# Ledger of designs, part 23: VH-VL binders against f9uss8

Target 1, 221 residues: f9uss8
Amino acid sequence: MVLTDIEYLLSYLEAHHVPTIKKKRHTYLTYHGLAEHYTYVLKDGIIKNSIILQDGREYNLSYIAKPDVISLLRDEVSRSTDQPFNVRIESEYATFYQVNRVAFWKYVNSTPELQNYVKNYYRKKLSENILRLQRMVMNGKKGAICAFIYSLVDLFGRKVNEGILIDFVVTNDDIAGFCGISSRSSVNRMLKELRTDGVITVKNHKFIIQDVSYLLDQIAN
Below, E stands for the ipSAE of ESMFold2; O stands for the ipSAE of ESMFold2 at other seeds; V2 stands for 0.75 times the mean of E and O plus 0.25 times the DockQ between their complexes.

## First folded at step 7 (VH-VL; framework fv_romlusevimab)

Design rf2 (at its last look DockQ between E and O 0.08; V2 from the best seeds 0.00; counts 0 for: pae E 12.6 > 2, placed apart)
Fold by ESMFold2, look of step 7:
Structure rf2 (fold): chain C 221 residues (1-221), chain A 122 residues (1-122), chain B 108 residues (1-108)
Amino acid sequence: as target 1 above (221 residues)
Amino acid sequence: QVQLVQSGSELKKPGASVKVSCKASGYTFTTYAMNWVRQAPGQGLEWMGWINTNTGNPTYAQGFTGRFVFSLDTSVSTASLQISSLKAEDTAVYYCARVEEDFWSGYYMDVWGQGTTVTVSS
Amino acid sequence: SYVLTQPPSVSVAPGKTARITCGGNNIGDKNVHWYQQKPGQAPVLVIYYDSDRPSGIPERFSGSNSGNTATLTISGVEAGDEADYYCQVWDDSTDHVVFGGGTKLTVL
């Protein structure tokens, strides 16, 4: 019946025979600061956005786990085509529509339904970035880890008998990068403390959240 | 190649002491806690506790406080179990086994020593 | 503290399937590991995280865990599978390792 904005975009790209590409886990679609002439739309899979800091550390920004445009920071008249983020595949595979940046914006400018998608996309991303900023200013490193774990509930959470299963594998290095923590060993120690306190546990390599209230207490109002 | 090599079997009298050593090789010693597991003749496996190889902090299971002491020599990647005031009931095979100290570890023992038989006879 | 219960012995004909149980209250909430111990030898890990196999363990070894029972299943049993089998969990409430009492598998 009635298509959502993202469903409309996907059907539009199919109707215009936009090609797709497929990438394997832990390979990169794009790299921060390198020229990119395409707009990518996630069709299937999970990706992680990040940047490499001047000191070599990787700062992780977000996951995209549902069909969505990877980035719309550059339009058809932008002077720079530099990709704003590294985009790494976190699922076994991910598939993307690959459309020329100028052509993509021509589609948008000619199509009211795509204009509505872009308008809603920017509103959504602004809200997400405000929440991300709140997470970054949490008290202490343990508080940042709690906020990060809680943020995974919307992306990957599933109710199970033991609590809320985060149906996705996350490493200590990834957590360190999302939380601005310098070492994997610090993340490891703080996670062990949360486990001992009955806040989280592990089942088959994945988090189970047992005390959501504790995690919520770490999030700024 | 990852290995845990234990010291040789011991025959002791009641009241004596024994020290069982467990030398690790082929991996970073301080990234795995060292467990000690006892098996009396004809009996099952009994966890005695473990020692954090990075901090030296031991954890002892119930019934293994007092006469049983875990120690380390990190310079030679060796964990040791000392049993004081030996009793006949201490007759058993003693195993060392490693467990990764990562939060994501399932606390399973992927590598075991060959075992050291301690016999306490009158 | 937490207790794991195993049958003392299981007998199975060659080529048949052996099932060794490990009982515990809400053991399905825990990660169960299994060890094989042949006479005069140290235990060897054969299953971890309920159902994962270490490198070198044949596919005929499998595991499951739900409710109050975890099960080690050995399909196509061979004489070389004759051993004692132990289940093991980590008890988060005590921070202790817990072993089952062991099950002697006899291949008749």
Scores: ipSAE 0.375, ipTM 0.718, lowest interface PAE 2.3, mean pLDDT 89
Fold by ESMFold2 at other seeds, look of step 7:
Structure rf2 (fold): chain C 221 residues (1-221), chain A 122 residues (1-122), chain B 108 residues (1-108)
Amino acid sequence: as target 1 above (221 residues)
Amino acid sequence: QVQLVQSGSELKKPGASVKVSCKASGYTFTTYAMNWVRQAPGQGLEWMGWINTNTGNPTYAQGFTGRFVFSLDTSVSTASLQISSLKAEDTAVYYCARVEEDFWSGYYMDVWGQGTTVTVSS
Amino acid sequence: SYVLTQPPSVSVAPGKTARITCGGNNIGDKNVHWYQQKPGQAPVLVIYYDSDRPSGIPERFSGSNSGNTATLTISGVEAGDEADYYCQVWDDSTDHVVFGGGTKLTVL
């Protein structure tokens, strides 16, 4: 059978007995701006990438909810070893392969299948960054919230009788951080408006999306 | 520790007014709406309404418009219930209870005041 | 508008299981909360979101909610569980809190 490039990477790491580490919910794997000499690959769990702005606000960039490399912004010849993000565990636990950064790139440079993974990784991350830029530029606050909620469908969505359940707990602070909104109260108000309009509701601490078309209309305009 | 401490019991004559206070401590006052719940002697719980502590906007349940007024003093983290033109039927225990002002709230009352007994008799 | 129906009373022997029901149209689509009130005391939240327990509430308190019925279950009932129990929902159509009429649990 033909492995996907992430499946190939995982099997490569296992075959080379790359050690793993385990971290618990709401602890940090890495911090933005601190030197780090390892490349981490998510084996299992859910994490959130973020940075701290000058005013102390946490700006959330993405979730990683499937096996993937945490960051490839630094290669074996990079002058800076600073980590680009804070990485916080959002699942009860998360497990990571831990490989020396220089050694990781030696693996890549000697292995065509890993080179293909890296090329596809950069394409995917570039596409994600374009979407992030669009969200920040093209939408008002409500549109950004709708775009964020819609983005959770691919990550955590599950069809249920009442609509699409987002099988993951998010907070108003997290949403504010993803949407570039300084006020938790503003997020809360806009979510309540969406509920009143029959677009979303809450069951057991989680979103249920009842009207996907409404969400799409808000982010298309 | 999170607490809601209500003012003491009141004995009033018909036609008088009473103000029941509810002082909050141990949390950020403006993040929870304050509910008022009435319980007449031997009866069940009756929701009177709530006041949004961030905006000051009250919502009154059916039957509690007119003589019942919710108010706030956010400088001292206090919500108040004013009852005017008291009648014998207003004899009850009055509770304050908080509900998180959050989309994720199921609108449950996690913390209650101890209750204030208002007795209206001649 | 939305109505919650509870039995007026339930009796259970010590050590047995009490089940207190809360009926409502499509209550399974709502988040049901339960309060315990002992004589002369303020209500205390014992179950929220159908089945979650606040810290400090014993594991023998549990809840379920499906169809037209939510149920508070108290296993291994003790004399100290004797109280009035109220179910409560939020009614989205009126933006109001709705309480059930209450159920007196008697342990004998």
Scores: ipSAE 0.242, ipTM 0.643, lowest interface PAE 3.1, mean pLDDT 88
ESMFold2 (binder alone), look of step 7: mean pLDDT 93; pTM 0.953
ESMFold2, look of step 8: ipSAE 0.000; ipTM 0.497
ESMFold2 (binder alone), look of step 8: mean pLDDT 94; pTM 0.957
ESMFold2 at other seeds, look of step 8: ipSAE 0.162; ipTM 0.662

Design rf3 (at its last look DockQ between E and O 0.81; V2 from the best seeds 0.00; counts 0 for: pae O 11.9 > 2)
Fold by ESMFold2 at other seeds, look of step 7:
Structure rf3 (fold): chain C 221 residues (1-221), chain A 122 residues (1-122), chain B 108 residues (1-108)
Amino acid sequence: as target 1 above (221 residues)
Amino acid sequence: QVQLVQSGSELKKPGASVKVSCKASGYTFTTYAMNWVRQAPGQGLEWMGWINTNTGNPTYAQGFTGRFVFSLDTSVSTASLQISSLKAEDTAVYYCARVEEDFWSGYYMDVWGQGTTVTVSS
Amino acid sequence: SYVLTQPPSVSVAPGKTARITCGGNNIGSKNVHWYQQKPGQAPVLVIYYDSDRPSGIPERFSGSNSGNTATLTISGVEAGDEADYYCQVWDDSTDHVVFGGGTKLTVL
């Protein structure tokens, strides 16, 4: 059978008896700037990456909602072992493979299929970083919110009769952190404008996108 | 069933203290902030502030700093309001109300406690 | 310090429509929530986000919000609707909750 690169990685970790850990909602797997000797691979659940800016604000980088490696910014020869991001669990629980960083890179260096995973991983993460920069830098606050909401479609979107349901609860504080907006009250005001204009609605505390063309029109490119 | 159950009514003398408790059930206590709302006899609703049930950080409205202290016991899903140096003007019904933590940040209070009457007289 | 103004009372005949207003500077940019309080009882949420009804609130209750006025509308008023009604917003500038002064609805 031909496995996808992530399926291969997961099968490889299982075959090598890599242990797992389980963390519950709103606890942290890792913190930015703390020493970390493990590479973590998400097995199940949803997490959020963030960093603390020098003025104390938290900047949210991404969700990881499918199996993937949490971070590969430190390799086996890196001088620093500092974790590059805060990683918080957003689902009820999340499960991670926990593998020694040096051992993980030994696996990669000896296994062409894992090398292919790593190359694709870096391409994907680079593209995601460019999209995050566009959200924050090339748009006003409303455009950033529109870009962020649109980005949730690939992560959590499914079609329903009323439009595209974002099947995950995202708080105004989380949106503020993803969009570089300093207050949840400002996010609330802009979301009210989108609701009043018929662009989004709310059902069971989840967004339904009713006018995706409006979102795309507000995004600078 | 989500509910907030408050402690019973209190009759106090000026200068005493009182602790009003609010026990939550039917939901994850630390995912909703807890508001305190005062209603003096014959008057409207007055927001006193809230406490973040995850961090324990309180926010007090103007006029409620000093003698009013919000606290938590998360092990029993209970928020408390302590009022020290009671004055006759503190005679009121005190409500707890949870704030829906959703993406709108509108702070609407979907579940209220039954209220605790504090009477201060001498 | 954002201020909400409500009329102190509104009277309406049974079966008619009651309209309770909540005035505020640019209130149309805010989410308005409405509470019903019957004598001796805790408030109950009847409208949130200007116009949404919680589960169990009859369709006779509706809300609107534009410009400087939000309105709670109760159609087909019944004797059981007699209560005090409060509007409420979040004030962005202070990060505080603000209540209106309340409106006593009397059903004649």
Scores: ipSAE 0.005, ipTM 0.543, lowest interface PAE 11.9, mean pLDDT 86
Fold by ESMFold2, look of step 7:
Structure rf3 (fold): chain C 221 residues (1-221), chain A 122 residues (1-122), chain B 108 residues (1-108)
Amino acid sequence: as target 1 above (221 residues)
Amino acid sequence: QVQLVQSGSELKKPGASVKVSCKASGYTFTTYAMNWVRQAPGQGLEWMGWINTNTGNPTYAQGFTGRFVFSLDTSVSTASLQISSLKAEDTAVYYCARVEEDFWSGYYMDVWGQGTTVTVSS
Amino acid sequence: SYVLTQPPSVSVAPGKTARITCGGNNIGSKNVHWYQQKPGQAPVLVIYYDSDRPSGIPERFSGSNSGNTATLTISGVEAGDEADYYCQVWDDSTDHVVFGGGTKLTVL
């Protein structure tokens, strides 16, 4: 049996007794543009990456809901580096391995499996960012919302009798921030249209997707 | 059990002040905004505005800026409405009601307080 | 300033169906919520998001919303349903909650 890249990384961190920290819902692990001496690896929980614009609006980039490196930092020789994103906890709690940035790169440079992880991590993140950009800038507002809802299926989707349940509460502010829409009221209006058209429904504050093919048809290809 | 319990009814003279309190229980106070709704005798419901219970930022409906002040004491899960310089036309029942703000911007009030009657008479 | 229009009163015989309308320009694009207020009591949410019932509201309460009219429907009306009923929306242009004027349901 071959470990996946992330499984190897987690095993390596456990074997080296890397300490963990725990953060509660809606607190921040890191902030965009501030210096950070640690690399964090998500062990448990759900986080959201974002940046805060000059006018105070939050632009949301992604959820991370599986173990993964939160962000790789620049070179091991840098004393500190800017964090690329704000990282906010969206689950009740989240737990992170906290490893010194220089030590992390030392592990990577001496371990071919970790070097492979880093290469695949960057390839994966580049692909994800390209797809995200295409979904957000090449679709109209309705299409961006459809793309976002569809993206939640892999993260939180669960089949139920009524369709595909998105087993996570997503607010209008979150959707607005992911879709580049300036107001919660615009999001609510478009979600109402999707509900009226039988594409989604809401039960117990969670989406149920009833027509996934509609969502796929709205995504630019 | 989610509950909003308001302070008792008040009889006041014109020019006085009154403070109506609304104590929440059975839920995380800071996850729902608190609305204030006025109902004058024999009249319908009139939205006065709300206060964000996480930030303390109030929003007042048109006509309720000035003499009406929303405030919080989050340590005891209590929202308050202060009305200063009372006028006879302020005679009404005042309700607090929570709104599910962060869900869908649906702005519906699922739980209401029992109401506080404020009577302003000469 | 968005306006919701309700009839002032509706009368219905016990066991029959009451329909209470809420008129508004393009109200079908908005989420409509309904409240029941019995004399001397606080309002109680009976329908939200046009047609959803909170826990504890009987299935005989239902709602619909399309075009310029939302409707609260109470089937099998009982004497205990006698109350004032208010519709409510959020007005995106003013960022205000808007209530209808209320409809007095009388069970004869």
Scores: ipSAE 0.006, ipTM 0.568, lowest interface PAE 10.1, mean pLDDT 85
ESMFold2 (binder alone), look of step 7: mean pLDDT 94; pTM 0.956

Design rf4 (at its last look DockQ between E and O 0.15; V2 from the best seeds 0.00; counts 0 for: pae E 12.4 > 2, placed apart)
Fold by ESMFold2, look of step 7:
Structure rf4 (fold): chain C 221 residues (1-221), chain A 122 residues (1-122), chain B 108 residues (1-108)
Amino acid sequence: as target 1 above (221 residues)
Amino acid sequence: QVQLVQSGSELKKPGASVKVSCKASGYTFTTYAMNWVRQAPGQGLEWMGWINTNTGNPTYAQGFTGRFVFSLDTSVSTASLQISSLKAEDTAVYYCARVEEDFWSGYYMDVWGQGTTVTVSS
Amino acid sequence: SYVLTQPPSVSVAPGKTARITCGGNNIGDYNVHWYQQKPGQAPVLVIYYDSDRPSGIPERFSGSNSGNTATLTISGVEAGDEADYYCQVWDDSTDHVVFGGGTKLTVL
């Protein structure tokens, strides 16, 4: 019986009695550009990665909705590194293992199963970054929104009688930040078009995708 | 239960300042923006603007960009409206109201405070 | 500076249907919300997203929105429905909330 690489990482951290911290909804775990001595591993909960640009705009980059390392460090030797993103808690609470950065890399460098996790992590993140770039560069605003909504299926999707329920509340402000749209009112108009066309519907502040093929047709290839 | 409870009514002279507070309970304060709405005697509702409770960034409606200041104290889940250099025209009921951010961007106010009457009289 | 136009008043006999209109250029492209305000009280949301009801609002309150007109419909009107009613949208040209002027519903 072989553990997945994330299951191995979590069991390894538990076996080494790595402490956890708990953060409540809409508080920040880390901030872009500030030095940090820890690597954080999501134990449970949902977080959002973002950056705030000089002009005040917030770009949302990704959700992490299952256990994973929040960010891996490039310099294995340094005791600290600048955090690449703001990390905000989107669930009611989120729990993180708080691992000293140097200790984390010592674990990895001495443990082949953790080395495999790191290699797979980089492959996964590269693929996700390519898709994120395509969403922002190749799609118009409507295509970006459709691509974003479609991406939520893998994270939060659950089949229901009416279609695919996205079992998580995603605000229009958040959507604007994920799609590089400067105002939530622009998001509102495009989402109303999708609702009017029967592509999506809303139940209890969560949306249900009723026509997945329409979403895919709006995405540039 | 979600509630917004505002500070008591104020009687002020022209040129003074007033601070109206709005204390939130029953929900996570930083998850919704806080709006301010004015209603002069016998008049309709007038949107003054809102403040993002997560970032503290205010947005003011046209005509409210000078003497009106929105602020927060997140440690006690309280939004405040400060009005300086009060004029007789500022006599009104001032409401706080939260904006529920839903998948559909409607910008609707689902919960309102009880209102604070500010009377400016010489 | 988007403008919402409401009739100043509407009178309806008890048990009949009241229809309160909210006019605006292409208002059908907007999400329209409705508030009820009784004398001396804060407004209360009664309809959002054109036609959805918050918990606790009776089913006899309904809404529609198409073309240049949104309508709040109150069937089986009761004396307790006597209030001012405001429509509201978000105006994306100014990034502002816009209220209609209000309609006084009188139940005779």
Scores: ipSAE 0.000, ipTM 0.496, lowest interface PAE 12.4, mean pLDDT 85
Fold by ESMFold2 at other seeds, look of step 7:
Structure rf4 (fold): chain C 221 residues (1-221), chain A 122 residues (1-122), chain B 108 residues (1-108)
Amino acid sequence: as target 1 above (221 residues)
Amino acid sequence: QVQLVQSGSELKKPGASVKVSCKASGYTFTTYAMNWVRQAPGQGLEWMGWINTNTGNPTYAQGFTGRFVFSLDTSVSTASLQISSLKAEDTAVYYCARVEEDFWSGYYMDVWGQGTTVTVSS
Amino acid sequence: SYVLTQPPSVSVAPGKTARITCGGNNIGDYNVHWYQQKPGQAPVLVIYYDSDRPSGIPERFSGSNSGNTATLTISGVEAGDEADYYCQVWDDSTDHVVFGGGTKLTVL
């Protein structure tokens, strides 16, 4: 059986007895701008990356809902050790491997399979950031909300009889933060329009996407 | 103009029944759930439950799962509360209030009826 | 079942600021709504989604919500603000609306 690159990384960390830490819902693992000497690898749970703006608003960047490295923006020789994002736990608990940043890069530099993980990690993150940029510059408020909902399919999507279930509760505040919208009323109105138009429905406080083509039509190309 | 107009006050004896109506106007009736809220004399607001105006399915708060029945007549945009086997402790003002049905609205009651006083005395 | 706790009364002089609290375990995770009820009248929504103001409500009404406390703030209090005030959330674990016990605001 061939391990995926993340499965290889997790097995490697276990074999080297890397300690874990556990954090509870709505606590922060790291904060934007604070020095951090560890690389964290998500073992279990769901986290949200964000930046808190000068006026106190939170701009949400992404979810990580499967095992993955939290951030590789800084390497072993980087001039700055500042964390690029706030990392908040969104599941009831999340468990992280905690490895010294310099030690992590020593593992990578000596291990071709981990080098492959890092190459794929950067390729994946670059693609995600290009899509995020498109969402931010090419859409009005409704288009941004549609793009965000569509982006949840890969993270939380599961086929059910009624359509594609987004199997995670996403709050209006989260949507506003991902879409750069300051008015909760605008988010509510646009979600109501999507429901009335048969694009989404809500069951047990979760979205079910019924018309993916409509979401794509609202997103600027 | 969005409005909820309730039926007039009622004076009843213990053991009787009463039906309070709530007629909606100025909006699409099936886009808002109808809540019922009780306020006994000198007391706070007490949520009794709601009825989904699109499906007709009621949800009752625990203390209201017996003698209280929510119903609809969608053809005249009217929700009703029936209380059977009236007791003295049912003396209260009964309000209808609308809530946008999906959870994304945060379930706030933006429009209330004027209230219907039900008095139960012997 | 989820419980919201309000002080039974608050007194404030005309022109001053009234602050009415609504306490609940992790209430900052909820959207808090506030209602004003004048004697003999139906409640009126004055704040929704913690801090949003319906059309027709003066801007001197404001709200905040974090941690275990939500607060309705009324600046420049007038005699006409004398009323009972209720906070409210939706508890999605029980699918129930929850009201606070109410706070009587007295302008004196």
Scores: ipSAE 0.000, ipTM 0.429, lowest interface PAE 12.3, mean pLDDT 85
ESMFold2 (binder alone), look of step 7: mean pLDDT 93; pTM 0.955

